# VHH binders against Beta-methylmalyl-CoA dehydratase (mch): the designs that were tried, part 31

Target 1, 351 residues: Beta-methylmalyl-CoA dehydratase (mch), of Chloroflexus aurantiacus (a9wc34)
Amino acid sequence: SAKTNPGNFFEDFRLGQTIVHATPRTITEGDVALYTSLYGSRFALTSSTPFAQSLGLERAPIDSLLVFHIVFGKTVPDISLNAIANLGYAGGRFGAVVYPGDTLSTTSKVIGLRQNKDGKTGVVYVHSVGVNQWDEVVLEYIRWVMVRKRDPNAPAPETVVPDLPDSVPVTDLTVPYTVSAANYNLAHAGSNYLWDDYEVGEKIDHVDGVTIEEAEHMQATRLYQNTARVHFNLHVEREGRFGRRIVYGGHIISLARSLSFNGLANALSIAAINSGRHTNPSFAGDTIYAWSEILAKMAIPGRTDIGALRVRTVATKDRPCHDFPYRDAEGNYDPAVVLDFDYTVLMPRRG
Below, E stands for the ipSAE of ESMFold2; O stands for the ipSAE of OpenDDE; V2 stands for 0.75 times the mean of E and O plus 0.25 times the DockQ between their complexes.

## First folded at step 13 (VHH; framework vhh_lunsekimig_d3)

Design I4 (from G1 with D101E; at its last look DockQ between E and O 0.03; V2 from the best seeds 0.00; counts 0 for: pae E 8.5 > 2, unsure alone 64.9 < 65, placed apart)
Fold by OpenDDE, look of step 13:
Structure I4 (fold): chain B 351 residues (1-351), chain A 121 residues (1-121)
Amino acid sequence: as target 1 above (351 residues)
Amino acid sequence: EVQLVESGGGVVQPGGSLRLSCAASGFTFSEYALYWYRQAAGIERELIARITSGGSTRYVDSVKGRFTISRDNSENTMYLQMNSLRAEDTGLYYCAAPFDEWYGEDVFDIWGQGTLVTVSS
């Protein structure tokens, strides 16, 4: 059909191309409620306006990952509709705090292209930027995705692989909070452990598991206005690679983040996404577990009230994490590992 | 910044030896498998060696017994010791690191600029 959008294939992308994504999204309290119902997040900052106000905000903000999913979802029709796999993230940096009533829009720039050896697929690197109604950046990140070619005989583009940061420097973090030790309610937050109490190399089993329901992950994906076909159309996917609908990787991220409350309750928000890998696919019926490792403790220049923790959260399917499953002796991911997520959180200091 | 930088290339006579280095930065070196590729003039780039994060190595038949891939995690450096070099070993040598392991060894996110090895009498 001439009026339908078949999406872009690998050969359709051009280096330096800017894509404006449809559609702007006004986030409402209804979205927050649905997000909460999907993941059961218990973090105090996003759960309580008075708690958020005690940190200098006007009200409870939109969850960092909800912002991410919304900004991300807008890119799918243009970037990854014909994708084989979402390969990774880098340079994720959260900016302006998002509140109910804010309207987000996303643009992406193609910053790299590399055709795979098979000549049938290629990797597209994009820098995506989400902004609010005042054109303030709320989130930016780099994503690379493997996209199939429509025409296997299409010429390969010049190979350009962008420089990817290992992590967002602490000096580049946006810290929208002011913490007063006298006003920070540990009881309400749900943990007595603050930035000072965590050690680099410390591993935390988050213990609990959550089984994914088919309708549940689809509802989540719809909430984000993510239109990737592999998540929804069983008629087609029944004959596909897995024979069933695959779970949106971001759904696993949010599940893992929610689980991380047990052990990291005072991680107020995500300030940066340093890296993310969906190492294995997840499906309805899988039970997601998670554990985390503290990768770094970073003091924020000029601040003594709040610090940054670089955290790796690993999610598994149908495998509890008491032994911290990650890689085998040869360096390969455990088959049960479905997420390796490197991110930076903001956490109050003891002062 | 994630980066791989090859060095050690040069001109050698047949039967000679070279040691290539790949200096890595911007990522947790010890957690990733690394690969050596080479590309001769007019020929497609080919995989020649791999070393996993755990130290397991693989070689293509054409370099087995002559080349040795190794890594020093303390220095964030991978090496390729090349002995008994032949004219057919001439080419640009690349190191590569995949950051997604789901789809195997064909997907590499980071490549070095390459280092030239010329085997000539």
Scores: ipSAE 0.036, ipTM 0.570, lowest interface PAE 4.6, mean pLDDT 93
Fold by ESMFold2, look of step 13:
Structure I4 (fold): chain B 351 residues (1-351), chain A 121 residues (1-121)
Amino acid sequence: as target 1 above (351 residues)
Amino acid sequence: EVQLVESGGGVVQPGGSLRLSCAASGFTFSEYALYWYRQAAGIERELIARITSGGSTRYVDSVKGRFTISRDNSENTMYLQMNSLRAEDTGLYYCAAPFDEWYGEDVFDIWGQGTLVTVSS
């Protein structure tokens, strides 16, 4: 029927196009409960209203990654329903704090297009902005995806590849907390190690593993209203490239973040997503492990109570991380690596 | 480098047998479904058999019962055992694997170069 939407193919995108994505969504306490049950995240800021209040917030805020998945999920029917691969993220800046009761909507702009050499696919670069009901930005980010062409003979658009930031500058971070040494409860946070205690180049094995369940990854993807068919339709995917449904890459991000509590418990919130790569597919039955490296320590101008750490978190499947699996000498990812994620967290300082 | 290399093709009498091999390198073989296609002169490539990462198989009706697809994950190799060969089985046989490059700008379904099977008296 003309009333069904097959999603966009590469040749349907136009440079400068703005897309208002369907289905604005009020986030509820129920969404928080489901998110917690899926990942078991233990960061106190998003788990405890009294803890959040000690940092100057009204209540426990919505986890940055839940905000990310909801904003991301709204883009899928328009941007990536016919995608082969999600290639990367850049410039992911979190803005206004989100609480249960807030309503989020997403708009995207096409900022780059490049047809691939095979003539059958192309790369679409989009800048997406999530706002709340007061039109305050809660998240913006750039991603680029490889999308199928409908017609292999369709002419290529002029190639435009945007300049992408390496990271979100510390001066652009939203830092909505105030930390009082007298009031910050290290025992409730789960660690004595603060911003001052981490060193650039330090590698941290998060030690624990979590096995992905088929129903859970599908439930998570539905929670975000992400409609990418590869996660749900085994009738089709039984005959597809893997013979299985694949796990949403963001599910791996959230599992890795949850695992990182052991070693980074005072990394209160994610303030930025600097880059991310989903390096190999994941499936139900895989056990996810993670490790992190401190890439940079950044003082926040005018603040001595809180600082920023730029972190790489690497997730693996079926491979414990005591030896920090990553890339070989030629730059190829270890086949066990499923995530290479570069993000910025906020962490209290001593004085 | 990511590659698939077919071998085992040749000339055979009707009713004979051949075993094709598809050697893989440069990717995590055990996680991919693998496919055999054939192409007779003047005809579009036809999928003839598939094996999933878990070993589940499917065949087109014209080869069912005569051909057997299998895989050896320890050797990164897929096989096609072809028995009771017929003249209509003549063609180039290709193996294919979906290539899934989460990093990089170029993505291809991976195809081998083909191995020729000729069934004639």
Scores: ipSAE 0.012, ipTM 0.458, lowest interface PAE 8.5, mean pLDDT 90
ESMFold2 (binder alone), look of step 13: mean pLDDT 77; pTM 0.767

Design I5 (from G1 with T28K; at its last look DockQ between E and O 0.59; V2 from the best seeds 0.00; counts 0 for: pae E 8.2 > 2, unsure alone 64.99 < 65)
Fold by OpenDDE, look of step 13:
Structure I5 (fold): chain B 351 residues (1-351), chain A 121 residues (1-121)
Amino acid sequence: as target 1 above (351 residues)
Amino acid sequence: EVQLVESGGGVVQPGGSLRLSCAASGFKFSEYALYWYRQAAGIERELIARITSGGSTRYVDSVKGRFTISRDNSENTMYLQMNSLRAEDTGLYYCAAPFDDWYGEDVFDIWGQGTLVTVSS
């Protein structure tokens, strides 16, 4: 039908193109409730308004990853509807705090294009920006995705690969909290370990596993208004690569983040997404485990009450993480690894 | 390490049958689609059969009705039952798994060493 949108194929993208994504989304407490029901996050900041208020916020904010998923979901119909794979993230930076009642919208700019050697696919690099109703940036990030060509004979665009930052500098982090040692309730937070207690190179097994249900990951993906077909249509995917519906990678991120509470309970929020790779696909029936490594411990300039931890969280399927599975001797990911997520969290200091 | 090892090739007369095996290791076998390719002398490698993790199969027209692709997840092995073999079926047969660095820059398949099938009188 001429009125339906088949999405963009690789050859449809142009360098410098700006895409305004439909549809603006007002986030409500209902969304928060559903998000909580999906992942069981126990972080105090997003669970308790009084706790959040103790940190200088007006109320419990929207979870960083819920913000991410909503902003991301809006891009799918225009960017990755015909994608083969989501390849990675970089330069993720959270901005203004998001609260229930806020309305988010997303815009993306094509910042790079590279046709693959096979001539049938190419990589699209986009810079996406989420804003609230006041045009404040709540999240920005770079994503690159492998997209099919509609016409294999379409000419290849000029290859432009953008420079991707390795990580978001500490000076670029938005720190929306003020922590008073006297008012920070460790018991309510669920851990006595603060920024000062973590060491670079420290590895933490988050121990617990969560099995993915088919209905759950689909519900999550719909919550984010992510319309990627591979997550929903078994009739089509039965004949696809895997013969079944694939789990949205962001679902794995949120599961892993929730699991990370055990060991990183005082990681208040995610301030930056430095990189992310969905190294292997996940499916319903898989049990997700996770472990984390502290990659960097960074003081925030001018602040003594709060610090930043750069964290790598690795998620596995059907593989407990007691031995911290990651890469083999040859540098290849363990087949059980489904997520390699590099992000920066904010954590109170002991002062 | 991901590894695929083909076996079962040999010399057979026209009309004969062979069963090829592909032993897989180094990955969760049950979650991946697998493919059989073949390469005749002087001809490019061609896809001839596919089986998804869910068991859905596809064949090229030249082998439909004669070849059957199957898998045993408990043994991490894929099979190709070849019946009514013809001279044109002669070639090196490969099994492949799409182990793209799922989120890497390049998409590639992992290949075995191949097993030779010769159909001759």
Scores: ipSAE 0.029, ipTM 0.517, lowest interface PAE 4.2, mean pLDDT 92
Fold by ESMFold2, look of step 13:
Structure I5 (fold): chain B 351 residues (1-351), chain A 121 residues (1-121)
Amino acid sequence: as target 1 above (351 residues)
Amino acid sequence: EVQLVESGGGVVQPGGSLRLSCAASGFKFSEYALYWYRQAAGIERELIARITSGGSTRYVDSVKGRFTISRDNSENTMYLQMNSLRAEDTGLYYCAAPFDDWYGEDVFDIWGQGTLVTVSS
């Protein structure tokens, strides 16, 4: 039918194009409850309204990653329905705090285009911005995807590859919290280790594992209104390249973040997503483990109460992380690695 | 290193049989679908058989009933058993598997170098 949308192919994108994504969404307490049930995350900021209030918030905010998945999910039908790979993301900055009752919408701009040498695919770079009902930015990020061409003979566009940041600068972080010694409850947070106690290069095995369930990963992806068919339609995917439905990469990000509580309990919230790679597919039945490395410590200008840590969290499937699996000497990822995630968290300081 | 290596090609009389192997390394073999293609001289490469990670098979009509695709996940190897060979089966036989590389500018499908099958009439 002319009424069904086949999605965009590579030649349909134009540099500078702005795309307003359909289906703005009011986030409800029910959505939060489902998100928490899927991952069991224990970070006190998003679990306890009294704890959040001690940091100057109205109540427990929406988890940064739930915000990310909702904003991301809006883009899928327009950006990546005909993609063969999500190649990366950069410059992911979180803005205004999101609460239940807030309505999110997403707009994207095409900031780069490059046809690949095979003439059958191309790379589309997009900058996506999620805003609330007051037009305050809640998240912005860049991602790039390899998208099929409809017609291999379609002429190539002018190649433009944007200059991508290695990280979100500390001066660009939104820090909506105030920490005072009288108000911050270390026992409720679950750890005495604060920003001052972590060292660059420190590696932390999060030790626990979580097995992915088939219904749960589909429910999570549905919760985000992510429409990528590879997660849902086994009738088609039985004959696909894996013969199974694959797990949305963002589900792995949220599992790894939840696991990281054991070792990073005072990492209150994610303030930035600097980069991320989904290095191997995940499926129901896989058991996810994770480890983290402290990549940088950043003082926030004018603040002695809260600092930023840049963290790499690596997730594996069916492979405990006591020996920190990562890359071999040639730079290739260990086959068990399913996620390499580079992000920035906010953590209280002693001084 | 991600790699597919075909072997088992050779010269066979019409009506004979041949077994091709495709050895894989550098990826989670058991999780991927695997493909056999063939290319006769001057003709575009054609898919002839596919096996999914779950073992579901598909064949083009010209080989159905004569060729059997299989896999051994413990050996990271795919096979093509070719029976009742005909002169028109002559060509280079390639194995292929999809490979996901989140950082790269080329096609994700991985191809072997090919193994030659000659059916001498």
Scores: ipSAE 0.012, ipTM 0.470, lowest interface PAE 8.2, mean pLDDT 89
ESMFold2 (binder alone), look of step 13: mean pLDDT 78; pTM 0.770

Design I6 (from G1 with A97K; at its last look DockQ between E and O 0.05; V2 from the best seeds 0.00; counts 0 for: pae O 7.1 > 2, placed apart)
Fold by ESMFold2, look of step 13:
Structure I6 (fold): chain B 351 residues (1-351), chain A 121 residues (1-121)
Amino acid sequence: as target 1 above (351 residues)
Amino acid sequence: EVQLVESGGGVVQPGGSLRLSCAASGFTFSEYALYWYRQAAGIERELIARITSGGSTRYVDSVKGRFTISRDNSENTMYLQMNSLRAEDTGLYYCAKPFDDWYGEDVFDIWGQGTLVTVSS
């Protein structure tokens, strides 16, 4: 039927196309409760309204990654319903603080297209912007996805690969907090280590592991209203590339962020997603571990109360991280690595 | 580093049998569907058999009933048992896995170096 939406295939995208995604969404305390139950996040900023108020906020804000998944999920029916891989992220900047009761909507622009050499797939680059009910940007980012062709003989479009930023500059970060020693409770935060205490190149094993359950990863993905079929339809996927439902890469990001509390408790929020790669598939039964490296310490202009850390967090499956699994000398990922995530967090400073 | 190494090729009489092996390393073997391809002189590689992670198989019509694809996940090895061989089966045989590059680079299946099968009287 013409009334059902099969999603876009690679040949359906046009460079410069703007897409207003369906299903604006009011985020509720119920969404927060489900998110917390899935990941067990212990960051005080998103767990405690009194703690958030001590930083100048109205109440506990929505976790940056929950905002990301909701904004991302709106794009899926139009961008990635027929995708086989989400290949990467760039230029992810968080804007206005999001609270329960806020309504989010997403618009995307196609900024790049490249047919793959197999002639059966192509890469679509999109710039997506999530806004609240007042048209304030809450998140913008670039992602690129490998999408199937409907017709293998469809002509390839002109190849356009956009310039992708290496990182979001510190001058572009939104820093919505004010911090003072009198108002910041280190005991409630869970760590005495502040921005000043981390060194560039420092590697931190987050030590704990979390096993993925089949129902949980599917439930999490539905919480975000992400409809990508590869996460849900085992009848089809039994005959597919893996024979199983693949875990949404964002589920791994959120597990890794939650695990990173042990070692980065004062990383209040994610202010930017600089890049990310889902380096191997994940499935139910995998146990996720993580470690982080401090890539840069960045002073925020005009601020001595809060600084930015650029962090790489690497997640593995079935591989504890005491020896920091990553790449070999030739740049190949360890087979256990499932996530290479480069992001910027905001952390209180002593000076 | 992902590697696929074929072995077991050789010269065989029509009607004979041959078993090819594909030893794999550098990825989680049990998670991937795996493929056998064949390349006759001067033409493009053709897919001849596929086995899913769960063991389901598919074959092109020209080899159905004669070839059997299998896998041993404990040995990270895929096999192709080739029976009732014909002159038309002569060619270079490759094993392949689906792409595993998630970085937005050029993406294509990963291939072994091939093993030669010659069917002649």
Scores: ipSAE 0.090, ipTM 0.593, lowest interface PAE 6.1, mean pLDDT 90
Fold by OpenDDE, look of step 13:
Structure I6 (fold): chain B 351 residues (1-351), chain A 121 residues (1-121)
Amino acid sequence: as target 1 above (351 residues)
Amino acid sequence: EVQLVESGGGVVQPGGSLRLSCAASGFTFSEYALYWYRQAAGIERELIARITSGGSTRYVDSVKGRFTISRDNSENTMYLQMNSLRAEDTGLYYCAKPFDDWYGEDVFDIWGQGTLVTVSS
């Protein structure tokens, strides 16, 4: 049908192009409930309005990753509908706090293009920005994705690879909390360990595993209004590379984040996404485990009540993480590793 | 800013040696495999050597026994020691940083500008 949208192929993208994504979405407590049902997050900030209020917020905010997934999902029909692979993220910065009732919309700018040697695919770099109903930035990030060409004979665009930051500087972090030692309830938070108690290089096994159900990851992906076909259409994917539906990588991120509560309970929210790699595919039936390493411990300028931790969380499928699986002797990822996620969290200090 | 900068190229006689360097910045150097490519005039760019983050190396047959790829993580630099150089080794040499995606595509995040190696009598 002439009225249906086949999505963009690599040759359809132009450097500097701005894409307004459909559709705006009002986030409700219903969304929060479903998100909680999917991942079982126990973080106090997003679970308790009184807890959030103790940190200076009006109420429990929307989870950082739910914001990410919603902002990200809107880009899929225009950016990655015909993608082969989601290659990575950079420069993710969370901005204004999001609450139930807020309406988010996303725009993306093409900031880089590179045709692959095979001439059949190319890499698209986009800078995506999510805003609320007041045009406040709630999240921005850079994403690059490998996209198929519709016409292999289409001319290659000029190669432009954007600058990608290794990490978001601490000075660029938005810190929406005010922590009072007198009002911060460690018992309610679920851990006595605060920013001061963590060391760079420290590794934490989050111990528990969660098995992915086919209906669950599909429900999650729908919740985010992510329309990527590989997650839903078994009729087509049965004949594809894996013979089954692949799990949305963001689903793994949220599972791992939820698991990280055991060991990082006082990580209030994610302030930055420095990088993310979906190192192997995940499928229904896989059991996800996770461990984390503290990469950096950063004081926030002008603040003594709250600090930042740069964290690497590694997720595995069907492999417990007691020995911190990551790379083999040759430097290759362990076949069980499905996520390498580098992010920055905010955590109260002891003062 | 992610950046790769090659250096060390030049003119050398057959049988001679050169050592190329690739200085990297803007990413966690130690976590990525790195590659050397070369491109002769009128010929497609070809992979010649790889070194993983763990130090495992691979070479194309034409350079085996003559070239050695190495890395110094403390200096964020990869090297290519080229011995017993031949006329057919002439070309522009590039270092590359891959995405290291499990899809197994030969896709690279960034290339250097290249350094010219000329082997002539």
Scores: ipSAE 0.012, ipTM 0.368, lowest interface PAE 7.1, mean pLDDT 93
ESMFold2 (binder alone), look of step 13: mean pLDDT 80; pTM 0.800

Design I7 (from G1 with D106E; at its last look DockQ between E and O 0.49; V2 from the best seeds 0.00; counts 0 for: pae E 7.5 > 2, unsure alone 64.0 < 65)
Fold by OpenDDE, look of step 13:
Structure I7 (fold): chain B 351 residues (1-351), chain A 121 residues (1-121)
Amino acid sequence: as target 1 above (351 residues)
Amino acid sequence: EVQLVESGGGVVQPGGSLRLSCAASGFTFSEYALYWYRQAAGIERELIARITSGGSTRYVDSVKGRFTISRDNSENTMYLQMNSLRAEDTGLYYCAAPFDDWYGEEVFDIWGQGTLVTVSS
């Protein structure tokens, strides 16, 4: 049909191209409720308006990852509809706090292109920016995705691979909180461990596992208005590589984040996404476990009330994380590892 | 450790039959599609058959009607029944599974060591 959108193939992208994504999304408390029902997040900041107010916010904000998923979902029809794989993230930086009632829109700029050697696929690098109704940046990030070519004989674009930051510098972090030791309720937060109590290299097994249901991950993906076919259409995917619907990688991120509450309860929000890899696919029926490692402990300049922790959270399927599964001696990921997520959280200090 | 081990290769006359096996370990076998490849001397490795986690199968035209791919999830083993073998079927046969860095910068399959099939009179 001439009126339907077949999406972009690799050869359709142009360096420097700006894409305005449909559709603006007003986030409501209903969205928050559904998000909570999907992941069971227990973080106090997003669960309690009084708690959030104690940190200087007007109310409980939208969860960082819900913001991410919404901003990300808008890009799918234009960027990754014909993708083979979502390869990675970099330079993720959260900006203005998002509240129920805010409307988010996303734009992306193509910042890199590289055709693969097979000539049938290529990698597209995009810088995506989410803004609210006041044009304030709420989230920006870089992702790169492997996209199928429609015409194998289409000429290869000039290869341009952007420089990707290893991590977001602490000086670039947005810190929207003010913490008063007198007003920070550790009991309500669910942990006595604060920024000062964590050490670089520390590993935390989050212990619990959550089994993914088919309808559940699809509901989550719909919540984000992510339209990737591989998540929904069993009729087609039955004949695909896996013979079943694949779980949206972001779903795994949110599951892992929720699990991380056990051990990182005072990680108030995610301030940066430094890197993310969906190392293996997940499917309905898989049980997701997670563990985390503290990669860096960073003081925030000019602040003594709040610090930043750079954290690696690794998620596995059908494999508990007591022994902290990650890579083997050859550097290959454990086949059970489904997520390697490098991010920075904000956590109160003891003062 | 993820491991795929092929077996069942050998020498057979034209028109004969062989059954190849691929024993898998180190991963949740039932969740993954599996593939058979072959490589004849001087020729690039080619995909010849696939079976999804759901049991859906695909074949290249050259083996269609002669080869049958199957799997036994209880034994973590994939099979390739080869009937009506021809000289052109001679080659090293590999089984493969999609692991590690599926969504990473480099997408690759895990391979076994291969099993040799020789069709000659």
Scores: ipSAE 0.016, ipTM 0.397, lowest interface PAE 6.9, mean pLDDT 92
Fold by ESMFold2, look of step 13:
Structure I7 (fold): chain B 351 residues (1-351), chain A 121 residues (1-121)
Amino acid sequence: as target 1 above (351 residues)
Amino acid sequence: EVQLVESGGGVVQPGGSLRLSCAASGFTFSEYALYWYRQAAGIERELIARITSGGSTRYVDSVKGRFTISRDNSENTMYLQMNSLRAEDTGLYYCAAPFDDWYGEEVFDIWGQGTLVTVSS
């Protein structure tokens, strides 16, 4: 039928094109409960309204990564339904705090196009902006995806590769809460270690592992209204490249973030996604482990109560992280590494 | 280095059998679908058989019932058992795997160097 939308193929995108994505989404307490049941995230800011109120918020906010997955999911039918891979992220800045009851919508702009040498695929660079019901930005980010061509003979567009930021500058971070040393409850937060106690270059093994179940990764991806068929349609995928449904890369991000509570409990919220790579595929039955490195400590201008940490979190499949698996001497990722995630967290300071 | 290496080719009589092997290294073998192609002189490579990571197989009609693709994930090796060989089966046989360089920007297949099968009296 003419009423069925097949999604965009590489040759359908035009530089500067703006796409308003369908299906604005009201986030509910039910969504929060499902997110928690999938990942078991223990960060106090998003778990406890009294804790959030002690930092000056109205109530427990929606987890930054849940916001990310919902904003991301709206883009999938238009940007990546016919994609082979999500290649990376840049410039992910979180804005206004999101609470249950807020409605999110997403718009994207095509900022780059490059046909690949195989002539069968191309890379689309998009800048996506998620806003709430008051048109306040809650998240913006750049991502680039490899998308199939419908017609291998379609002419290639002019190549444009945008400048990709290395990180979100500390001056661009939104810092929506305050910390009073007298009122900050370290016991409820789950750690005595604050911004002052971490050192650049420090590596932290988060120790525990979590096995991915087939139903759970699909439920998570559906929760985000992410329609990428590679996660769901085994009838097609059993004959495909891997013979299996592939796990959504964002599911790995959320598992790794949840695991990082053990070692980074006072990293209360994610303020930025600086870059991210899904370095190898993940499948049901894989057990995810993670470790983190402190990449930078950044003072936030005008604040002595909150600092920013730039963190790399590396996730592996079926590979404990006590020896910090990463890259070999040639710079290639260890085959067990499934995520290399560079993000900025907000953490209370002693002074 | 990501690598596929074929072996087991040779000269056989019509009606004979050969078993080809494809040894893999440098990637997580058990997670990939694997393919056999062949190339006769002057002809473009043709897919002849595929096996998924879960063991599902598919064959072109010209080899169905005569060839069997299999894999041993513990040895990182794929096999092609070729029975009832015919003169038209003569050619270079290649193994291939799709390669998704998740830290890179291009998708391409991994190819072996080929092993020659000659079916002649």
Scores: ipSAE 0.014, ipTM 0.504, lowest interface PAE 7.5, mean pLDDT 90
ESMFold2 (binder alone), look of step 13: mean pLDDT 77; pTM 0.764

